# Designs tried in a protein design chat: VH-VL binders against Large ribosomal subunit protein uL10m (mRpL10). Part 21

Target 1, 224 residues: Large ribosomal subunit protein uL10m (mRpL10), of Drosophila melanogaster (Fruit fly) (q9vpl3)
Amino acid sequence: RGKINIQRPKAPHYERARVVAVTQPKYPELPKAKSCFKTRAERTQQQQENPYNEIIAREVRNWLDHSRLVAFFHLSSITADDIFRVRVQLHKQNLHLKSYGSKIIEQAVKNTRYEAIVPLFHSNHCIVFSPDPEKTAALLRIVRRVPQMVLLGGIVEETMLSRNQLVAYAQMPGLHAVQAQLVQTLSQAPGHLIQQLQAHQNSFVQVLDVHAKNQMNEETPKST

## First folded at step 1 (VH-VL)

Design f50 (framework fv_fezakinumab)
Fold by ESMFold2-Fast, scan of step 1:
Structure f50 (fold): chain C 224 residues (1-224), chain A 119 residues (1-119), chain B 111 residues (1-111)
Amino acid sequence: as target 1 above (224 residues)
Amino acid sequence: QVQLVQSGAEVKKPGASVKVSCKASGYTFTRYDMHWVRQAPGQGLEWVGWINPNSGNTFYAQKFRGRVTMTRDTSISTAYMELSRLRSDDTAVYYCARGHLYSSWFDPWGRGTLVTVSS
Amino acid sequence: QAVLTQPPSVSGAPGQRVTISCTGSSSNIGAGYDVHWYQQLPGTAPKLLIYGNNNRPSGVPDRFSGSKSGTSASLAITGLQAEDEADYYCQSYDRSLSGHVFGGGTQLTVL
């Protein structure tokens, strides 16, 4: 049985969301804000200009080379204003939010130990870079308030970490020796770490698929 | 110039372990990955694995997992490959070769270390 | 058996052109990974000959060139010389194995 009152005068969750939205300052729309959220058409158009793909792939390699912290996120639908606010908050902590097409990322990490990250970018995504791995806690604190950004995993001190391992790293005290020991311990089984990263992404995709199917089943058929 | 100098030939009995060294010079040791490749007499090249000299992180070909250990000592710019539980079919020349983090080719190569496994 | 397939031998006369093939699969060359070539003279370590499908390192003559199409790559040697007599290996990356893979090697004989 499923008896539900369809004549609800107001939705509690909607009222709560509206209160939160009203209290936030409005930021101007910037080109950078849109770079983290790319449509399939925009990604396809960028990839058609093959000469620029190599230049951008080189930029990605430079970011990877000079960053001690790299975090990978799935990005759900988000407004330009909202992503701009997130970008500003991250920038204050020396965290740099970037978005690149999956083909460019594949080209950048092809034939390297980091190529295992390619499957993470087959959906809408963005990456956060920082030269300072101690900013991992600040990163997680900021993105905790952004439900549209879902942490998939990351790289700390050249070591690939799953979502859970990155969260554990963020909770370490400010002792460099303790943090270094954790990173070294987590690097002992590269194949296992790669599988964990892919499993977390697959689990997220499965959750989205189940949610979509449940939404479709609960909707009434629309006449043509 | 960039140079990789490997340790001398080794003769081991089946079941023993061998540790081959590769001393790098002429470049920043921690900047490039170090790969190990072997070649049995009269046979082709077979990739064994790599080590990141900066982090100490390693990755091994599945065939060698559980038997090979790669390490490095940054104070003397030297990489090591230790292969345990040796069999006669492990007889080969073992090469170290420099790879870049963002590339998959190997340049330069060490001169090779012959490891002979015989009873 | 090697993951990438090369002919075991090729031969040519001085001044001629020879081509050495390297055949892979959808998990390596077919997936878009670059192909690199190494020359191994008898009793020596391999030496990088071609990297990134068609680039020559300093000191390699322009008689050596590489190409790649689909699941295969090819090394071409023009103006064949006696000193080209060596073993040639192709190398790529395989995503299914998460590792670097070599061809079985091709022995070039200059007749």
Scores: ipSAE 0.006, ipTM 0.442, lowest interface PAE 12.6, mean pLDDT 76

Design f51 (from f4 with heavy chain G99D Y100F S101K S102Y W104S Y105T K106Y F107M Y109V; framework fv_fezakinumab)
Fold by ESMFold2-Fast, scan of step 1:
Formats: structure tokens, sequence, C-alpha cells
Structure f51 (fold): chain C 224 residues (1-224), chain A 120 residues (1-120), chain B 111 residues (1-111)
């Protein structure tokens, strides 16, 4: 408004200090994948602001917290039609394909037990979330037909797994057998994930992975 | 032994500001987000916001935006919450609470609280 | 006003089972966000009792359990004991508010 001789005393009824479009965090429940990022230029610019970044980071943290299955993929060049078909197939299995910028992922997982995953996202990537770890086999059956998606690793029941460990998990015959076998697999190769991640990012990733494993171990209830 | 030690009780007049501190010990301060939650006398819990101690990034509940500022000092493992333009209905016990290992979903360890009384 | 609805009070006799409800909406519990429970003894800070709908942190007796269905969650306490007298709060996340939300709290009395 123009200049006024006397400033009218007025409290704004509402303040739109933050004009951000938020891709809201939610548990994997909807049949269709909801894009984390909206393509509108203004919304893209809003992602650079601290409040917007924190909201999207919270969304990523909620997906990580509420998903008992998280799988990380390197994503090669793929058409919009091809990725859409993959998303449709994944949705039928309660699997939610999402893509986030590497800075948002870093912000989301920094200072958490998941911090070790940051180096995985320095290249083109996507993440699949599900509340149901039994869907790991279905996930791998779908993505084996998508050569553009290369499995890097994942998190199952809050345990970080390498590519080979996640493939082994998918082949287990049942939930109770899966839990027992997962413990056995981790016991057989206690340093396997650190060794695999360290191939790309040395002591930093190793320190984060050790922290993440220690954090995961402490979350196990003492009684059962 | 994880502990959060908060500053002592404050009495303020309406319109003043208050700054509450929360000193962390027994863990790596920069690796866990810190929440602030308040509780008015005889009332329930109300979330105020959080700070990421490593980056300094903050996020506040809509009700407190424009009046609350959260900061930290990593050299002394201390988080701060400053609330300005105090009103009588800001009278409450203010808690700091550590975000458990899964980011911002729940509060694992709580400080004992700081009573802030706003009265004329 | 609290975003999640809890009964103001609940009571039971020693050894009995009590349940405390936590009712949300489509933007929080109904959207699939987990529910966490806190116990607050008189004059103390809240203590994490249940996280992720039904997980107990170390030191919490197995008499405490949680469940979630649709837009609601509940805390069940079996074998009720005098030391269970406290205020109980549920907590979740609300996507419309982009923030954490608490229930109004339930005061449990052991008769």
Amino acid sequence: as target 1 above (224 residues)
Amino acid sequence: QVQLVQSGAEVKKPGASVKVSCKASGYTFTRYDMHWVRQAPGQGLEWVGWINPNSGNTFYAQKFRGRVTMTRDTSISTAYMELSRLRSDDTAVYYCARDFKYGSTYMDVWGRGTLVTVSS
Amino acid sequence: QAVLTQPPSVSGAPGQRVTISCTGSSSNIGAGYDVHWYQQLPGTAPKLLIYGNNNRPSGVPDRFSGSKSGTSASLAITGLQAEDEADYYCQSYDRSLSGHVFGGGTQLTVL
C-alpha cells in the first residue's frame, strides 16, 4: 500500500511469511506415489529456504521412521512413461517410489542413525518405502525388469543392509525365519556394510555407519 | 548417562522476553535434534519447535512463529529457546527434549523443565 | 485446544486392565503417522512410555502396550498398580499443521 501520514495500528489477521508448498510426510498408505517435489519454479525456489527445507526433511524422516522397508537405488536415465509404469506396479504392492534432492536427504538424516546413507545419493537416485518388509521380494521382482534402477542397499526393520544382504532377505521363507536369518546374516558379516560403503567414502562414512549400528543396537528392548 | 539440565525459573512482566537454556551431556550434542515443549499449569503438552544443533536450522509451530527463536552453542552443548512479547498465557513449564534416533518423530530424553511465570 | 482427543480421566482397581484412547483425524493418525505415549508422574517431566505405536523402551514393564487402528490409537495397561497413577499423553505428527501434536492428556487414578 502507499505511503500514509499516520501508521494505522493493525495486527495482521494472518501472516504468510512462509509461502511454501509442502510435500507432506505420510505413512505409505495411498495406492499411488505422491511426488516429493513439485515442478513449479516458485516451489522449487522455496525449497532453498530453511523452513521449507526443514519441512521436506521432516517428510523424509517420517518416511524413514514409518517404513519398515527402505530400498536405495541408483537411477540411470529413464523416461517419464517408464518410471510411471514402475510406480504403478510398486503401488499395487504398497511400495512408494520417491526422489529427493541430495541436500534434502542430507538435512533429513544428519544427526540421525541414518546419516551413513548420504554418500549413496551423490549420484542420480531414488528410494522405495513400504511399511511392510515382506514386500522386499515383490520389490526386487518388479525392479529386476528395470535395468535403469540399480539396488545399492536398504533398511529393513531398522537394520541397515547391503545390496547382497537385502537380496538374501528377499529370499527368506517367512517372517519368523526372516528375523532369525537376519540376525544370523549380520553375525556372519559384521563389517560388510562398512566395507562396501567405505569403497567410496572413507572414514566419514565408516564413522557414521558405526554410529548408526550402535544407535540401532540400543533401540532393541532389553526384555524382548 | 544422557542428561538435559535446564536453567532456573524465571518471572517476567508482559511484553518482556525470556531465554531458557538446556545443557546436554552424555551423548554427541550435534547428532540429535532438540525439541521444545511447554505445559501451562494444569494443562497438557504443547509443541513449540525444534532445532538441529549441528546446522543451527530451526522449525517452529505456527502459533509461535515471529515470537520464538531457538539457538545453540556447540562449544558448551547448550540449546536455547527465547520467547518474546510475553503474555500471561505464556506462563508454563518449558521442557527441552531430545529427538530419538529416528529424526523428529518422538522425544526420548526430557529436561526437568523451566517454569516461566508471566505476571504484572 | 489439543489436536488429538483423549478422555480427561480414567480409573481402575489394582490388577485390572484399563485402556486410554487417543482419537485423531485423517491429517495425523489417519494419515498413517505413528503414535507415541508419554507418562508424567506428578511434579516430574514426561517420560517416553511407548514409541512407534507398540514398542517399549528399555525399563518399561510389559504391562504397557499400544495399538493403532484407523484414526485412533489406544494405550493398554494390564495388572494395574498404584505406581501407574499419572497423566498419560499421546503424540503424533499432523501433516496439515506440519508439526507434532499432543493429546489433551488422561489422568489415571488407581482406586
Scores: ipSAE 0.007, ipTM 0.437, lowest interface PAE 12.8, mean pLDDT 75

Design f52 (from f4 with heavy chain G99A S101Y S102T G103S W104G Y105H K106S; framework fv_fezakinumab)
Fold by ESMFold2-Fast, scan of step 1:
Structure f52 (fold): chain C 224 residues (1-224), chain A 120 residues (1-120), chain B 111 residues (1-111)
Amino acid sequence: as target 1 above (224 residues)
Amino acid sequence: QVQLVQSGAEVKKPGASVKVSCKASGYTFTRYDMHWVRQAPGQGLEWVGWINPNSGNTFYAQKFRGRVTMTRDTSISTAYMELSRLRSDDTAVYYCARAYYTSGHSFDYWGRGTLVTVSS
Amino acid sequence: QAVLTQPPSVSGAPGQRVTISCTGSSSNIGAGYDVHWYQQLPGTAPKLLIYGNNNRPSGVPDRFSGSKSGTSASLAITGLQAEDEADYYCQSYDRSLSGHVFGGGTQLTVL
């Protein structure tokens, strides 16, 4: 690229280093060619085994394993500036917004209790991770003002929750909320929960279809 | 050359707190997670928790929650583990160990360990 | 509390093959989590020997190999040498404990 804009539209007055850290994707560092950690043969074999996808899948497993709150969202078209602002707001609450390819997510959750989430990632998506489940209410307050992000469901205290269950959890205080959600979640059959998660995705697709048709009709002059 | 240099041995009374340091060198400190693992004399290894040096985010084993605090100082590439309300069964060698996201939580480099003795 | 089970001791003669088992459950190894192996020489810190079930770091002899099947993993040492005398630990992740777990350790004695 030849043309560079030295004017930055969003020159931040707030903590620049922190903001940069929030917006930078978390990249795994691979051993360098001159690294003593792996031999040339070992590096070559791992390349044949598609090691990049495995490395990122292991990072996703780490986030899932160490997060007591995980929320799944459908993501419609959003500008870099808008997602940056959302990421900054989330980071202030110790909420970490991540995006991964569907194949990588499938690889990460295969043979785990979270395998049922795979259908949620067949379209544009993002995930929010946090070590603190009490931040669920803060998460929903922030995201409700971002129409491009639609809540599909989540995981709280290693328990998979539908959209409605997660919303209910956010409205309930402390220990009693956890007990109520566990009872309700444990009563859900895996097939039924998957249907609920898929129904949310399907209803969202229907809403998008209606919106798209309305946009087309608005673009096309109406003649009565 | 990757090195993790830990602070010296400590002797504490029951009820006191101890803070162990782990100074990293030979790699980019903020790119690797730091885990803490302990080993009581003649016993096996027990995981305590981890810290992400870039974000400062921590996660602790359930057994140690409320008693352990992990911190780091990126300006001197040093991680810290503080264990409070010490009991005699906290007597152990405490290791810091490096793990990268790519390793699936394996610990590729270890400090030499810090012996913490809790006695009256 | 789930713990990985290893035999407390194993012995072999120089040049012999020795196998150390690591038995888990459906919440750890059986859930698909990788198994890693560490060697601890007397008075030293543990050293990574095998990662990701069957991979060797640079500097680890090819005499060491790992395998995983179902809820269990194994470390195989061929061509046993005197310097292999050490404690060996397996490690994985346990979903029920939400944490990393180690085996009890196996003391290898070279006769």
Scores: ipSAE 0.006, ipTM 0.447, lowest interface PAE 12.6, mean pLDDT 76

Design f53 (framework fv_fezakinumab)
Fold by ESMFold2-Fast, scan of step 1:
Structure f53 (fold): chain C 224 residues (1-224), chain A 119 residues (1-119), chain B 111 residues (1-111)
Amino acid sequence: as target 1 above (224 residues)
Amino acid sequence: QVQLVQSGAEVKKPGASVKVSCKASGYTFTRYDMHWVRQAPGQGLEWVGWINPNSGNTFYAQKFRGRVTMTRDTSISTAYMELSRLRSDDTAVYYCARLSTYPYYFDYWGRGTLVTVSS
Amino acid sequence: QAVLTQPPSVSGAPGQRVTISCTGSSSNIGAGYDVHWYQQLPGTAPKLLIYGNNNRPSGVPDRFSGSKSGTSASLAITGLQAEDEADYYCQSYDRSLSGHVFGGGTQLTVL
């Protein structure tokens, strides 16, 4: 009666990693690329050092408190070189791509208004921070070229927005007053917003899992 | 030593509001979240909400949203909880409690403020 | 009713072992959140007894211990003493409520 966990199946995951490994003869280590692509060993070591976790959690909290734009992404398999190029493009627009372990994010947002975001980090993820909410359009334009990064939702001017609401916000004129009015309108029913964000996250994760499994099943017959 | 000193007992009529204070000492006030927990006579503990003294951000249990407001004054290291539109079933001892760092437990508690709501 | 379920009372004789259970659900203890325990003597504020499932703060005797498994946690008291008569509360976090939750409390009586 028990089924294998769809998000973490052993056999499909192993075959996927093997294919990725043969296409990457050398994996360069870069400080900014590493912040979004962390190995399990790196995460485990960070968890063992409580003072380090507290320092990183405080940094995450600082980013959340001082950023007027926060965007959450699901991150699928991506090379260090590719993520580095994305990080450079984002940085030119004052957009800061960061990756943190799920436990560190929970530690940072637990007992804050942002705690509702924790379910978004159930699988691989990264976050983009910016002090400038008018950069939302630039963010979405850059990420549109990166299929491995899929928008889950975000926070604009302390208001949680679903994926669709954030896309709508990006299409608004660059006048602060007009954008503030949109955010105000979208925030009229905060309970519905949180529900939508969680529903989108669940349906999106399921679509990704089904897509990944279908790709693995299709690749097996084609490769043999 | 860490110490949380709460204001004295209050007696209020239904419909009134009450504001309880909690003065912290012995630690950096802005580094730890302050929570409020109440206990009706002969009953168990009920979490009300909390405030981050650094940012001023607050979060309240659904049961109390629209009736509770938490504030702080960093110059005197004091947190406040104001509960409005009081009902008889709001009669309880209200505790302030400091939330530790990870794994997030209540390490220090005030002695409690008895709020009695009666006509 | 409280979110976490505790027996309303438990009793034991001096020197014996007693356990107090705390049962949650998939949104709190079952989701991996730690369980903490507080002791409340009559007329006093609660005092931290166990944190992070099984850790004791300084000053708490090693007679007190905690454990967690699945959706439940337990507080064990060995070598029961008369001064252990108190109310005991478990506490965790609930992701569905986005808040801290307590058990209904267990009154320990030393026979």
Scores: ipSAE 0.007, ipTM 0.479, lowest interface PAE 10.4, mean pLDDT 78

Design i18 (framework fv_imvotamab_arm2)
Fold by ESMFold2-Fast, scan of step 1:
Order: sequence, then C-alpha cells, then structure tokens
Structure i18 (fold): chain C 224 residues (1-224), chain A 123 residues (1-123), chain B 112 residues (1-112)
Amino acid sequence: as target 1 above (224 residues)
Amino acid sequence: EVQLVQSGAEVKKPGESLKISCKGSGYSFTDYWIGWVRQMPGKGLEWMGIIYPGDSDTRYSPSFQGQVTISADKSITTAYLQWSSLKASDTAMYYCARQEYDYVWGSYEFDYWGQGTLVTVSS
Amino acid sequence: DIVMTQTPLSSPVTLGQPASISCRSSQSLVYSDGNTYLSWLQQRPGQPPRLLIYKISNRFSGVPDRFSGSGAGTDFTLKISRVEAEDVGVYYCMQATQFPYTFGGGTKVEIK
C-alpha cells in the first residue's frame, strides 16, 4: 500500500532466507505413519501460509488500490510470444497486464472491499490495471484482436461494472463530468453484480468449450 | 470514408502465377481483418480466408488451404491473394472485404467490400 | 462445415409488395458469448455484396428501414416490407459463428 509509487515487493534477502533454512531442523526421523502425517501438515501449512504469497498478494492489493481502471478477462490458451506482444502494446498506453493464481488473488482481497470479485478467478484469467480510466477505449481496441482474451467486467473509479457497462463507458466522449455521472449511474449492488459477472464468465467458458469442440470436429488444417 | 480498392481484371492461361491486391483506405488498416471471397460465374459466394494485417495472422477455409496464399503489406495498406499455378476452375470474381473480429463489440461481419477483381483462366 | 440453406431460390415480387427470404443452418449459430453471428448481404447486378443486417436483426449503417431480420438458433428470416426497384438482386445469409465461414446459396429477388 505505498501511496506514491507502485513497486513490486522485493523477495526476502537471500542471506536471511539462507539463515532461516539452516536453522530449521530437518533431521529427526519419526515412525513412518507419524512422519508422513507431520510432513503433510507442514506442507499444507507452508502452502497456505507461504510468506512469498503474502508479499505477492500485497502487490496485488497495491495494484487494486492505486488503479482507477481494472479490467478482468478470461484467458484461453495463448503462446508466451503472443501474450508478450500484447503486454508491450498495453504498456505503451500505461496499461499493465498481470496474471496471478486464484490463491494469490483470494489472499490479496480477503477482508477488503474487493473480496466480492473472488468468484471471477476460479478459471483461467488475467487482469489489466491502469491509473488512467480514459485508457478504457485504448484497452478494448488492443484486446479486440486477441480472441484468447474475453472481457468479463471491471472496476472504474472504484465502481464495479459488467462487461456491457464497461463497453458503454469506453464509448463515451472524454468529458470527465459526464463519465463520472455514468459510472455512478451504472453502479450496482456488489452481490448482484458479482453473480451476473460470474454467470457471464461461466456462460462464456461453457460456450467456448462448445465452440472449441465444434472446431476440433472439423477437418480444418491449422497453420503452425 | 472507408474504401477497399482492388486491382484490375486479369486474363491468364493455366499454369501461370497471379497476385491480386486489395488496398484499404479511410480507416486503421492494422485494426481490421481482411477476408477474401470467391464467386464463380453464375454461382454464389465462397469464403476463402482472412488475414489480420497487424501481425499477418491468417486463417483459410479448408477448401482453399494450399490452393492460394493470403498476405498483407501494412506499409502500403494492401492485402494480397496469390496463386502459384492457376487452373481453369479458378475463373471467378474475387472480392476482398473488411471484417471486425471483436468479442468486445460483438462484431464478426464483413462490413465494407471491394469492387471485385475478375480473373479469367482459359487456354 | 455449417451448411446454410436458403429458400426460395428465386422470389419474383410485384413492385410495392413484401418479400420474405428464409435461411436455415445445419446447426445452431449461437456463439460462445451468447450472440448469433448471422448476417444478410445484398448483391445488386454487377455490384459487390453489401452488408444489410448483422447479428440476426441489426441494420447496418445506411440500410433502409424496410429491411428487417428475425430468427433464432437455426431458422432466420429477412423481410423487405415494400420492394422497390433498387432492391432487385441476390440476397445471401452468412454465418460467422464457426470457421469456415459459410454462405447460403442465395435468393434472387426480381420484379414480375
């Protein structure tokens, strides 16, 4: 939550991590059943309470708190080269494409005003952040040529918007007063909006599966 | 004003190569797909393929895969349709058309069309 | 491939009378986003095709309001409420829900 700059939190210093590792006793040999149970409990605790995950989750909270535009996308299979190309185009418009695991997102928004968005991230996803909501139109123009990215909805000026509401916002003239009024008018109760956005996401995924299956049943040659 | 201008009519013999063009103007050329459609004399429309000029992504109809090559040169806002060896069965009117493939806007139609290029292949 | 079947093959109509063209797809045209990418094109003699209607029922820019589209799933209709002389031509339905994109066989609208 820095108020001036959004910076990726640095991982703990290597020397400290090394000292912690050296001081942890891994030597006592327990009866196999007890050893197995204790190892599973330790593994579960480490996976749930990983300090690195908390650091990344804090980064996500910083992005959410300091971005006036946040857009959520379903992400289907895409090559590293293609996503890198999209990321570069977005960066030129001060749009920052980020991908985080669902566990990290859940940790980031737990006990915050953003907690209601968690259901959106149960499938493959990515998020675009920007401090500039006027870039919504530029974002949609760039993403329209990336069929692997399907818009689910977003947050503009701390107001949650469905896909259609976000598209409507993008089509508005650049007059700030009119845009602020529209965002206020388009806002909905978080529970209702989340249910609608999640339903759209699930509908998109199901229909994408049907479309993909129909395409796979075709004898269409694919260019490599 | 959005406009697609195609190259002039061609008369060729079987076995000859040919490259016809479609020049876009009045819009951002790299933001729209360009499709090619064939119409054989007295017959209906057949979709051949599409290209996205911004990165040269192409998708072909299975019936035309390997029969033709679609390409684009964004520096001169021009798309191309090419044959390495023409057949008499290639005699047809060829149209280019602009398409917006856009999940956000919900558009997948061919909205503006070129005037067509008549290709006649006869011995 | 999705097969698009148009009826009738030809539609001779008296000037000022309505015309109706049907289009049937071999499978549902509903896309993964819930939209149906069914469009109608008009081709006048000696001219390139022109977009009339997209997503079943939306008129393209500059298209007269006498043209209307309707339908759902696999059955679609194009109606011309009062045929004018300039409406003579061949009309095609087209689907863009699946690759390859496919067209109907065409319906020729002509004056009696």
Scores: ipSAE 0.000, ipTM 0.434, lowest interface PAE 14.2, mean pLDDT 76
Fold by OpenDDE, second read of step 2:
Structure i18 (fold): chain C 224 residues (1-224), chain A 123 residues (1-123), chain B 112 residues (1-112)
Amino acid sequence: as target 1 above (224 residues)
Amino acid sequence: EVQLVQSGAEVKKPGESLKISCKGSGYSFTDYWIGWVRQMPGKGLEWMGIIYPGDSDTRYSPSFQGQVTISADKSITTAYLQWSSLKASDTAMYYCARQEYDYVWGSYEFDYWGQGTLVTVSS
Amino acid sequence: DIVMTQTPLSSPVTLGQPASISCRSSQSLVYSDGNTYLSWLQQRPGQPPRLLIYKISNRFSGVPDRFSGSGAGTDFTLKISRVEAEDVGVYYCMQATQFPYTFGGGTKVEIK
């Protein structure tokens, strides 16, 4: 009984092939888990056609300008559900998870102090924004549970930090003074990354904190 | 069912101290902000401040900062609003309310309200 | 502080007729997260406030579909398609975008 070569099954007779083709249950393509993150190609194409690219670019700039903590992550095979879960967790800590196309990022940071971040956006990526640099430890704690999120680096205050530097920063006791000293010593970032980020108004920080704490509520969304 | 039950009406004289309460039930009391809102007779609503019972983080409106004290006892799921020295101008209805976050829409709102506590301060 | 201005102060309406309330903020209510934290509250006579609408246009649980909210940025509107007797009361807009939270002055809806 000849070993059925599973690798090269003989093409069925033409008639059988037609019957098999018609009788093959078209399993609805499992909705490709719409990766919340379109492939790079899809994103690029969509960005070229999207009249709102400028608006989104402005949004990105706004986030950058108003964040004292910015962390960049590579995403490896993460599902939309997983992203959502992480987003919720991060939001509870006043951490905002965003994903933008590379072209949008390029447009957003072109001719700005943030231009140096462009090389970090070669693949599927996400950005976490926070107005509170003290949330770095919380960010890392959350992300550690998400192997699909790989920390690439970040910006704390006005200084670009490597992955290792961010980890070190997170381990520092919450003393603003110590953090400031660390940031000064870690200034490996080219001069272009030293941005005078305007201090967030105390009121803004307070509102964000309230929002963060409210997000800790596990209650089901209100039905409209 | 989520409920906020406030203490009863108070009649006080100027200069007296007062502490009114808001007891939460039917939900995790430590996970939600509790706000206090003043409504003077025949007037609109005024936000006074909020407290997070989980860690007692308290935020005040500038208009009420130093005028009142907001506190909470999580062991008995109760929030408090207190005056050290009442004024006639403190005569009002006071409401406590829970602040909720909708994860789907990303919104914050006061979804549940106490029945109100009427405070009357008369010379 | 963000000032919330409501118009009109009083809205006498006939039963079954529509009502519209405007709320204007002194600055944009769009928060940094892109959300607009605007809510509408109803206060019936002798009762505490009740949440009607959150995030501009979302109806809270149990709120009838005759209530709708709209707007963007600084201009917001609450509409009642068909006013019922139970709709009598004062309506407030509230912003929670910035501390301190602030309310509109209120609009009294009355039956003619």
Scores: ipSAE 0.036, ipTM 0.516, lowest interface PAE 4.9, mean pLDDT 81

Design i19 (framework fv_imvotamab_arm2)
Fold by ESMFold2-Fast, scan of step 1:
Structure i19 (fold): chain C 224 residues (1-224), chain A 120 residues (1-120), chain B 112 residues (1-112)
Amino acid sequence: as target 1 above (224 residues)
Amino acid sequence: EVQLVQSGAEVKKPGESLKISCKGSGYSFTDYWIGWVRQMPGKGLEWMGIIYPGDSDTRYSPSFQGQVTISADKSITTAYLQWSSLKASDTAMYYCARLDDYGDYAFDIWGQGTLVTVSS
Amino acid sequence: DIVMTQTPLSSPVTLGQPASISCRSSQSLVYSDGNTYLSWLQQRPGQPPRLLIYKISNRFSGVPDRFSGSGAGTDFTLKISRVEAEDVGVYYCMQATQFPYTFGGGTKVEIK
């Protein structure tokens, strides 16, 4: 029984795969009546969970329900003083920096559209919430000066976006452009307005999809 | 609402100094780069250089390094392009444009341009 | 420096017909983050440049849907599906993937 030759640990491949998988463009499955089924065992287990964890999980669900912008970050070593200054800057923009344990996040998002975010919270992390999606640009400007906070992705208007998609969203025209389009189409038949708005919405989704596919094609040769 | 407003046209003689301006409004001036672009009469666009007003980080195109100075005054949300000694070959339209380096890396908002004429 | 080559030099087009402009870079414009920082600009006579398209295919605010961008790596295309009188001008591609940023030589779109 000799000594074991232990090589210096390399970066875990599972960690890279996890981050890549979560940051790749993923759209939440459209809600269907009873699309999420729980077994009796899972329901019984949830009923036996710590009441204090459930209270905190409800707080997280409340933030998710009342926020149209949610951004996920990996958080490297940062002083309490530095994170406090960042929190104050964010608060001035109605951006709320929160940190919760991974099991609380899992409990909060289990059987919801957002279960896919759970792997993001295994290591040191934080989340920024806002009721105003137009604050995405302000958020990104603040955090670019905080190298310890690395954007992983987010949720905007209930749609899960990768880092690159969230950055793209920050550059989109605000409600002003949408309202200007509405004014222009209101001079025509009412049916045309609905079609125009649907086409515009589909165009945005297609732009993100095309960009995601172009990025995947540039980085990885098509094999599917 | 977001605008870049440039200073007026200039007529100068060779050897004179000149400083033209680009004033930003309707956005956070210190959070975006400001780039300068030259367009000689009847020619295409040439990138000259770029400055980040928040920390005065400045980068020049190699062909313009040492030929011009780019600066910014964040207290009045204004960027500048300066020559110590003008040459006839500096006759051109000069544009400033805003760039967001965390998103699109595209010059999305442009100034109206400043025409600089250098002649004897 | 990355050299940007545009074709054609001029594109006379009949009102309502499509126009297509090509841009080729001397090296790949894919940045280390996987993004391609290729933009298209429009310059109408006597006006400053205006951003039309960024990151290959994204239309900027207020840009009509008749403008579209496509391409990858080193070969990019700007298409105008139905040219209107207001589309007369010079079109430039631009890369911001590598310092120094560089422009294509321009393509003049004229109504014939």
Scores: ipSAE 0.000, ipTM 0.404, lowest interface PAE 17.6, mean pLDDT 75

